VH-VL binders against q0aze0. Designs and how they scored, part 361

Target 1, 268 residues: q0aze0
Amino acid sequence: MKIILVNNRFKENTEKKAQEIAGQLSALNVEVIIDNGLDEPYAGTVDFIMVLGGDGTMLRAARRYGQRAIPVLGVNMGTVGFLSNIEINELAEYLPLILREEYSLEARMMLEVAVFQQQSLLTRVFCLNELLLRSNSPRMLSFALEISGQKLEPYRGDGLIVSTTTGSTAYSLSAGGPIADPQLDAFIVTPVASHIINKRPLVVSPEREISLHLLEEREAIIGIDGQIKMDFGAENRVLIKRAPHPLLMVNLKAKPFFTSIDRSLQRQ
Key: E = the ipSAE of ESMFold2; O = the ipSAE of OpenDDE; V2 = 0.75 times the mean of E and O plus 0.25 times the DockQ between their complexes.

## First folded at step 16 (VH-VL)

Design EE12 (framework fv_ragifilimab; at its last look DockQ between E and O 0.93; V2 from the best seeds 0.86)
Fold by OpenDDE, look of step 16:
Structure EE12 (fold): chain C 268 residues (1-268), chain A 122 residues (1-122), chain B 113 residues (1-113)
Amino acid sequence: as target 1 above (268 residues)
Amino acid sequence: QVQLVQSGAEVKKPGASVKVSCKGSGYTFTSYYMYWVRQAPGQGLEWIGVINPDSGGTKYNQKFKDRATMTVDKSISTAYMELSRLRSDDTAVYYCARGHEYETYLGYFDLWGQGTLVTVSS
Amino acid sequence: DIVMTQSPDSLAVSLGERATINCKSSQSVLYEYDNKNYLTWYQQKPGQPPKLLIYWASYRESGVPDRFSGSGSGTDFTLTISSLQAEDVAVYHCQQYYSTPLTFGQGTKLEIK
């Protein structure tokens, strides 16, 4: 068995733990690759990905490896999040199951985000949560939203979020988007501080394509999963599709989504 | 060894064009954005543009958008920067540089070529 | 465009002493969503390309000596060499990568006093 351990290079505690776990796995004749984000994603074949840390680390891992159809386990290290399945102190208990591949998988839809400079593809990213288009100034943006060739009325506001159902509990939620069952595949299109009061979040079929472009010569920002930043101008277009492969999240233990959400909302 | 190797020095007349090459080795060429930066003698660094070596997508400094053309040949892990309508103030050392990440073109450069001196003189 | 301004243009520091170089951006290079400063420092020795020293304002590149440190946030950044060594004589450049065009400071020449 070959496992990638993903941790956050900027969090020393996760690095230390990754080394420790790597040692333990090696002692069990498991080949381990540690990915702390400093290098290019490991290109070789692996059987399992273990993500050590919070949701942010999981998002990064998803972007790096999500298209490879590899089981990904989130191991929480004391943070509040929605993407981890077990706690770090539980890892020892569940390790035998991992090694025997006795676990269930939950497929989570990802976004394929393509950013074009004029007609050329500048960036393509697969992400688990969302794409954010937002103004980089105090002024509102005017931008066009098109869904499967249907041009909506121009949006005027601070921005727009296109999220997966997984991402519905992330920035989309803060912007007033609906909470979506992560077992459902859909786009959630959430306006950010729209000037038009009647602009409501849209739940869109994963079979559709979403395109965004600015209607004015202003600068905006594209954010992906709250971690990737790109500038966005009149010469740019964004195309969003369902990623060709979902993220395969490992379920070692039951985690009641709606109960967790309810609890989290009460804490805010 | 991870490195970028650029083509040799060039001497051009005003109005001419120059094409500088940059060959990457020791890493996955298509996984990192390639940037072009120049430095006039005794001056600071100036960003020319960025190219996605995989897709060929480019973004230029507007200052150079009408004169600079970045391309790549993936088969030989080589990036090219062509600057046309050369002027005396284009005299500089031109660098190719690798971006630190593949997810965004907004980046810093962790690997540099040795530089190519381009002299424009009548 | 984000304008990067370094200060001073040149600096002479005695061996073993602290060297401080400042870099100011005309706009904030702090991204609120990831709480990172999109600022990097390079070292350039004569006849050589720049070398990456610091990224995200405060993180040292692998192989960079501990005496180098980056600090600051938003618009004001500082590169510090705690104890200047002879090999540290170079031009230092700050660069923002918050937005295009990517821009650099004018450079600071560091010499031994």
Scores: ipSAE 0.880, ipTM 0.934, lowest interface PAE 0.5, mean pLDDT 94
Fold by ESMFold2, look of step 16:
Structure EE12 (fold): chain C 268 residues (1-268), chain A 122 residues (1-122), chain B 113 residues (1-113)
Amino acid sequence: as target 1 above (268 residues)
Amino acid sequence: QVQLVQSGAEVKKPGASVKVSCKGSGYTFTSYYMYWVRQAPGQGLEWIGVINPDSGGTKYNQKFKDRATMTVDKSISTAYMELSRLRSDDTAVYYCARGHEYETYLGYFDLWGQGTLVTVSS
Amino acid sequence: DIVMTQSPDSLAVSLGERATINCKSSQSVLYEYDNKNYLTWYQQKPGQPPKLLIYWASYRESGVPDRFSGSGSGTDFTLTISSLQAEDVAVYHCQQYYSTPLTFGQGTKLEIK
């Protein structure tokens, strides 16, 4: 069995723990690849991915590996977020189940984001939480939103968030979007400081195609999962679709979403 | 061994064009953004543009937008930058560089070609 | 366009002494959503391409000696060489990657006094 251990190279305690866990697994004849973010993603076939850290490390792992249909387990090493399943001090208890592949999987929808420069594809990136379109100056944006070819009235404001249900508790929530049940697959489209009074958050079928472009030349950015940044100008267009594959999250320990929601949000 | 190897020095007359090549080896060529940067004698570094080697998509510094053309032949892991309507102030060393970031072209350069001197004189 | 201004243009420092190079951007290069400064330092020796030293303002690239460090945030950044060595004679460049066009400081030439 071959496992990737994902950690954040800039958090020393996760690096040390990754080495420790790799040693324990090697003693059980498990091949371990450590991905601390310094090198390109491991390209070979693996059976399982273990993410050591918080939601931010899981977001990066999802973008790097989520389209490969490999089970991904979040192991928390600090404040409990929305994407970890077990605590690091529980790993020894659950390790036999991991090795025997005795766990369930929860599929989490991802976004496929394509940014075009004029007519050519400049960037294709996957996203677990959200795409943020945001003004990069004191001036507001004027932009067009299309959903499966249906043109909405122009938006005017600071920007727009297109989120998954998983991302509904991230920036979308701060902008006034609903908290969504993670068992649903949907886009959640949330305006940011809209000056157009009738623009409400929209919940949209995951089968739709969402398109954004600016109606005036302004400095804007596209942010992905709060971690990836791109310029966005009048020569750009972004298309957003459901990604071909969901993130396959390992479920070893029950994590009731609704009973834990206030505690998890207070920690974020 | 990861490297970028550029074509040799060129001497051109004003009004001509030059095409510089950059071959990447030892890594997955289509996984990293490729950048072009120049440095005039005694001057600083100036970004020309970026190309996505997988899609061929480009973004140019506006200063070069009408004169520079970046392309890729991914079958031979080679990027090209062509600069047209050359002037004497285009005399510079032209570098290709690889970005470390996979997911955005807003990045820093962890690998540079050796540079190609282009001299423009009458 | 974000203008990057380095100071000084040229610097002479005795072997074993501390060298300090400043870089100022015309706009903040701190992205509030990831809390990262989109700022990099390069070393360039005569006849050679630039070499990456520091990224995200303060993270040292693998293989770069510990005497090199980066600091600062927002608009003001510093490259420090804690104990100058003979091989550190070079031109040093800062670069922002907060937005396109990607821009560089004009360079600082570091020499042994």
Scores: ipSAE 0.782, ipTM 0.895, lowest interface PAE 1.1, mean pLDDT 90
ESMFold2 (binder alone), look of step 16: mean pLDDT 94; pTM 0.956

Design EE13 (framework fv_ragifilimab; at its last look DockQ between E and O 0.90; V2 from the best seeds 0.85)
Fold by ESMFold2, look of step 16:
Structure EE13 (fold): chain C 268 residues (1-268), chain A 122 residues (1-122), chain B 113 residues (1-113)
Amino acid sequence: as target 1 above (268 residues)
Amino acid sequence: QVQLVQSGAEVKKPGASVKVSCKGSGYTFTGYYMYWVRQAPGQGLEWIGVINPDSGGTKYNQKFKDRATMTVDKSISTAYMELSRLRSDDTAVYYCARGREYETYLSYFDLWGQGTLVTVSS
Amino acid sequence: DIVMTQSPDSLAVSLGERATINCKSSQSVLYEYDNQNYLTWYQQKPGQPPKLLIYWASYRESGVPDRFSGSGSGTDFTLTISSLQAEDVAVYHCQQYYSTPLTFGQGTKLEIK
C-alpha cells in the first residue's frame, strides 16, 4: 500500500509529526511519500492520501491530487475546521480501517479554472473553495459575468466570488453568500461590495459554464482558495466549470455539518 | 541532472533579430512555467516574460511586448525567445529560468540557464 | 510596476563579520489572503547565473548555508549573512513576484574588506 502524507513544511510541529507517522506506517510495510508542499505533486500511483493539518493544508492537497480519484483523509492537528474527519490522537484507532479500506467516501465538487491571456490559455488550476476576482487598486471594477453564454447586466464593485458549496463557509460567507450544504453540487456567485443593488448572490447549476472579464482597464487579482494568486486585466478572461472529478473525502467518523457550524466558524 | 542549457553567444547588428534557445532536461518540462530574464553588463536583472510550456500561453513585460516572441517546442523540451529590431542597449546576457510555483506565473526561479551573451554592435 | 530598491549598492565586510543588505518595494508585497511576502533573494557570482537563496522573504533554499537569513515584511526586507565567508563574495538581488512585471532590485555587490 502506498500513501501520500501531506503536511505544511512551513509549520515546524507538522513536519516532525509527519516524519513520526511516516515511520509508524513504514513499520507496517506501507510505502509513504511525504508531500510538504514545496515540490511538484507526486506523479506515481498511490492508494490513499492523508492530510495532516487544517483546512488550508486540505485545500492544497485537493488542488494537487483531487482530480486523481484517490481517497483523501483530513486529520486535524489543532483547530477544528470543516474539512478534517478525525483527530491526530485518534489516528492509531482508525489506522486498521484505513489499511483495510473500510470507510465511506463523500464527494465534494471542485472548480476547474482557466485563465486566458487574450486567446491563449495561460493558467489552468483546480479549486476546492472559491475563485475570487478582486480590485487591485482603490478604484472599483466594471466587469461582465456570463453564465452558459448568457450575459448578465454589468457588475460594478470590488469583485466577485465563485465558490463551491464547500467554499460557502469561506470568503463567500464573508461577502454575504449563503451557507450551503456541502453535499449539494452548485456554484455560488457572490458579489463583493457591489454598487449595483440588484446584484444578489446566485446559486447556479454545476453544469453551467461561468466566464468573467473586465469591461474597463483596471488592475485586478484572481485568487484561488486564498492561496494562489494571479494578475487579471482587460486582456484576460477566466472560464470556470465543474472539475472533471470531485474530491473524494474519507469518512471514518461521522461529522454532523449543521450542528458543528458555529464551532467551526469560530475556529476558522 | 536537472538543468537548463542555452544556445551560444551571438553578435548582431542593430535592426536584426536574435533567437535564443533553452533546453530543459531532468525534469517534467511542461510542468513548470519558463521565464526569460536579461542582464546588461554591470546592470541588474530585467524580466522579459513567461511562457506556459504546456499550452504555449505567454505573458510579456510591456516593455518588450512588441519585440519579444516566446515559443516552445515541447517535443524536444526547448523554449525559445526571439528579440527583434535590436539596438545597442539590448546587449546583455539573456537567461531562461524555471519557476518554482507551478500553479501560477507569479513565481521566483529555482533553476537558471547558463546565460547567452547577445552583443549588438553598431 | 513595483520598484525594488536595494541598499547599499555595494559594501565591503571583513571575513567572519555580519553583512546586511536591504531591499525596499514601492508597494507592499504581502498578500493578505495567504499572509505571505512575495519576495526572494538571489546570489550571483561573477560569470554565473543567479542562484536562489531565500524565498517567501524568510525561507532558506535547500543547500544554502545557515549563515544566510531573510527577514522583513510588507515593503522592507533584509538579507543577513551572519559570518561572512570568502565564497560569499557576490552580487545579491531581491525580486518581487507579487505582480507582473516581475521586478528585481538593482543588486548589491558584496566584497571582502
Scores: ipSAE 0.810, ipTM 0.907, lowest interface PAE 0.9, mean pLDDT 91
Fold by OpenDDE, look of step 16:
Structure EE13 (fold): chain C 268 residues (1-268), chain A 122 residues (1-122), chain B 113 residues (1-113)
Amino acid sequence: as target 1 above (268 residues)
Amino acid sequence: QVQLVQSGAEVKKPGASVKVSCKGSGYTFTGYYMYWVRQAPGQGLEWIGVINPDSGGTKYNQKFKDRATMTVDKSISTAYMELSRLRSDDTAVYYCARGREYETYLSYFDLWGQGTLVTVSS
Amino acid sequence: DIVMTQSPDSLAVSLGERATINCKSSQSVLYEYDNQNYLTWYQQKPGQPPKLLIYWASYRESGVPDRFSGSGSGTDFTLTISSLQAEDVAVYHCQQYYSTPLTFGQGTKLEIK
């Protein structure tokens, strides 16, 4: 068995723990690759990915490995989040199940985000939560939204979020988007401080494609999963599709999503 | 060994073009953005542009938008930067550099070529 | 464009003493979503390309001695060498990667006093 341990390059405690766990796994004749995010994703075949940390680390892991159809386990290290399945102190208990591959998988839809510079593809990213288009100034942004060739009325506001159902509890929620069951596959299109009162969040079929471009010569930014930043101008276009492969999240123990939402909302 | 190796020094006349090559080795060439940066003698560094070696997508500094052309040959892990309509003030050491952050072209550089001196003189 | 301004242009520091180089950006390079400063420092010795020292304003690149440190946030950043060594003689550059065009400071020449 070969396992990738993903930790947060900016959190030393996760690095330390990754080393410890690597040692333990090695003692059990498991080959371990540690990925702290500083190097390119491991290109070899692996059987399992263990993410040590919070939701942010999971998002990064998803972007790096999500397209490879590898089971991904979130191991929380003391943070509140929605993407971890077990706690770090529970790992020892569940390790035998992991090694025996006695676990269930939950498929989570990901986004395929393509950013074009003029007519050429500049970057493509698979992400678990969302793409954010946002104004780079205090001024409102004017942009066009197209869904499967249907051109909507121009948007005017601070920006727009296109989120997965998994991402519905992330920035989309803060922007007034609906909370979605993560077992659903759908796009959630949430306006960010739209000037038009009637601009409501849209729930869009995963079979459709979403296109965004600016209607003015202004600078905007693209944010992906709250971690990736890119410039976005009049010469750019973004195309969003359902990723060709979902993230396979490992489910070792039950996590009641809706009760967790209630708890989380009380903290905000 | 992870490295970038650039082509040799060039001497050009004003109005001519120069094409500098940069070969990557020891890493996944298509997995990292390739940047071009130049440095005039005794001056600071100046960003020319970035290319996605996988897709061929490019983004240029507006200053060079009409004169610089970045390309890649993935089969030999080589990036190219061509600068046309050369002027005396284009005299500089030209560097290729690998971006550390592979998810975005907004990045810093963890690997540099040795540099290519381009001299433009009458 | 974000303009990067280093200060001083040059400085001489005695061996074993602290060297401080400042870099100021014309606008904030702090990204509010990831709370990171898109600022890096390079060391460049004569006849060599720049070498990565600090990234995300305060994180040392692997292999960089502990005496090097980066600090600051928003628009004001500092590279500090706690105890100058002979091999530290070089030109130091700051660079922002918050937005394109990517821009550099004018460089700071550090010499031994």
Scores: ipSAE 0.866, ipTM 0.934, lowest interface PAE 0.6, mean pLDDT 94
ESMFold2 (binder alone), look of step 16: mean pLDDT 95; pTM 0.964

Design EE14 (framework fv_ragifilimab; at its last look DockQ between E and O 0.93; V2 from the best seeds 0.87)
Fold by OpenDDE, look of step 16:
Structure EE14 (fold): chain C 268 residues (1-268), chain A 122 residues (1-122), chain B 113 residues (1-113)
Amino acid sequence: as target 1 above (268 residues)
Amino acid sequence: QVQLVQSGAEVKKPGASVKVSCKGSGYTFTGYWMYWVRQAPGQGLEWIGVINPDSGGTKYNQKFKDRATMTVDKSISTAYMELSRLRSDDTAVYYCARGHEYETYLGYFDLWGQGTLVTVSS
Amino acid sequence: DIVMTQSPDSLAVSLGERATINCKSSQSVLYDYDNKNYLTWYQQKPGQPPKLLIYWASYRESGVPDRFSGSGSGTDFTLTISSLQAEDVAVYHCQQYYSTPLTFGQGTKLEIK
């Protein structure tokens, strides 16, 4: 068995723990690759990905490895989040199950975000939570939203979020989006401080495509999962689709999403 | 060994064009954004543009948008920067540099080519 | 465009003494979503390309001696060499990557007094 341990290079505690766990796994004849984000994603074949840390680390791991159809386990290290399945102190208990591949998988839809410069593809990113379009100034943006070729009335506001259901508990929630069942595949389109009061969040079929572009020559920002930043101007377009592959999240322990949502939100 | 190797020094006349090459080795060429930066003698560094070696997508400094053209040949892990309508103030050492991340072009450079001196003189 | 201004333009410091170089951006390079400062420092020796020293304002690149440190946030940043060594003679550059165009400071020449 070969496992990638993903941790946050900027969190020393996760680095130390990754080394410790790597040692333990090696003692069990498991090959371990540690990914702390310093290097490019490991390109070799692996059987399992273990993410040590909070939601941020999971998001990064998802972007790095989510398209490879590899089971991904979130191991929380004392933070509050929605993407971890077990706690670090539980790892020893569940390790035998991991090694025997006795676990269930939950498929989480990811976004395929394509950013264009004029007509050329600038970059394509697969992400687990959301794409954010935000003004780069105190002034509101005017931008066009198109869903499967249907052009909506122009949006005026601070920005827009296109989120997965997984991402519904992230920035979309802060912007007034609905909390979505993670087992549901859908886009959540949440306006950020819209000037139009009646602009409500949209729940959109994952079969549709979403496109965004500015209607004025102004500078905006694209944010992906709250970690990736890009400029966005009049010469840019964004196309958002369902990623061709979901993230396969490992379920070793049942988590009552809805019964714990209030508690989790209060802690954030 | 991870490295960027650039083409040799060039001497050009005003109005001419120059094309500098940059070959990457020791890493996944398409996995990192490639930047071009120049430095005039005794001056600071100036960003020219960036290219995604995988998609071919480019973003240029507006100062150079009409004169600079970045391209890549993935088959030989080589990036190219062509600057046209050369002027005397284009005299500089031109560097290719690898971005630290593959996810965004907003980055810093963790690997540099050795530089290519381009001299523009009548 | 974000203008990067370094100070001083040149600096002479005795061996073993602290060297301090400042870099100021015309606008904040702190991204509020990831709470990171999009600021890097490079060292450039004569006839060589720049070498990465510090990224995200305060993190040392692998292999960089611990006498180098970066600090600051928002618009004001500082590169500090706690104890200047002979091999530290170079031009130092700050660079923001918060937005395009990517911009550099004018550079600071560090010499031994």
Scores: ipSAE 0.865, ipTM 0.928, lowest interface PAE 0.6, mean pLDDT 94
Fold by ESMFold2, look of step 16:
Structure EE14 (fold): chain C 268 residues (1-268), chain A 122 residues (1-122), chain B 113 residues (1-113)
Amino acid sequence: as target 1 above (268 residues)
Amino acid sequence: QVQLVQSGAEVKKPGASVKVSCKGSGYTFTGYWMYWVRQAPGQGLEWIGVINPDSGGTKYNQKFKDRATMTVDKSISTAYMELSRLRSDDTAVYYCARGHEYETYLGYFDLWGQGTLVTVSS
Amino acid sequence: DIVMTQSPDSLAVSLGERATINCKSSQSVLYDYDNKNYLTWYQQKPGQPPKLLIYWASYRESGVPDRFSGSGSGTDFTLTISSLQAEDVAVYHCQQYYSTPLTFGQGTKLEIK
């Protein structure tokens, strides 16, 4: 069995714990690859991914490995978030189940984001939470939103968030979007500081294709999962679709989403 | 070993073009953004542009967009930068460089080619 | 465009003494969503390409001696060499990667006094 341990190189305690866990797994004849973010993603065959850290580390793991349909377990090492399943002090208890593959999987929709420069594809990025389009100056944006070729009235404001249901508790929530059940597949489209009063958040079928472009030249930013930043100008557009594969999140310990909403949000 | 190896020095006349090559080895060539940066004698560093070796998509510094053309041949892990309508102030060392992150072109460079001196003289 | 201005243009420091190089950006390079400063420092010795020293303003690249440190946030950044060695004679560049075009400071030549 081959496992990737994902940690955050900026938090030394996760590096030490990753080395410790790798030693324990190696003693059980498990091949271990450590991904601390320094090197490119491991390209070989992998059976399981263990993420040591909080939601941010899970987001990076999802972007690196989520399209490979590999089970991903979130192991909390500090502040409880929305994407961890077990605590680090519980790992020894659950390790036999992991090795025997005795766990369930929860599918989480991901976004596929294609960024264009004029007519040319610049890049394609996947994300678990959201794409943010935001002004990068004191001036507001004027931009167009199209949903499956249907042009909405122009937007004017600070920007727009296109989120998964998993991302509904991230920046979308701060901008006034609804909390969504992460078991649903949907886009949540949330305006950021809209100056047009009747622009409300939209919940959109995951089968739709969403397009964004600026209607006048302004300095803007595309943000992905709060971690990836790109320029966005009048020469750009972005297309957003449901990604080909969901993130497959491992469920070893029940995590009651609805009863824990207030506690999880309070702890950020 | 992980490295970027560039083509040799060139001498050109004003109005000509030059094409510099940059071969990457020891890493997944299509997994990182490739940058071009130049340095005129006694001057600072100037970013020319960036190419995604997987998609072929490019972004250019506006100063160069009408004269610079970046391409890749991913079958041989090689990037190219062609600068046309050369002027004497294009005399510089031209570097290719690899970005530190996979997902964005807004990055710093953890791997540099050895540089290619291009001299433009009449 | 974000203009990066280094000071001084040239600096002479005695061996074993502290060297300080400043870099100022014309606008903030702090991204509020990830709380990171999109600023790096390179060392460039004669006839060589630049070498990465510091990224995200304050993180030392692997293999860089711990006498090199970076500090600052927003628009004002500092590279410090705590005890100058002979091999530290070089030109030092700051670079922002907050937005395109990616831009560099003009460079600071560090010399032994």
Scores: ipSAE 0.832, ipTM 0.907, lowest interface PAE 0.8, mean pLDDT 91
ESMFold2 (binder alone), look of step 16: mean pLDDT 94; pTM 0.959

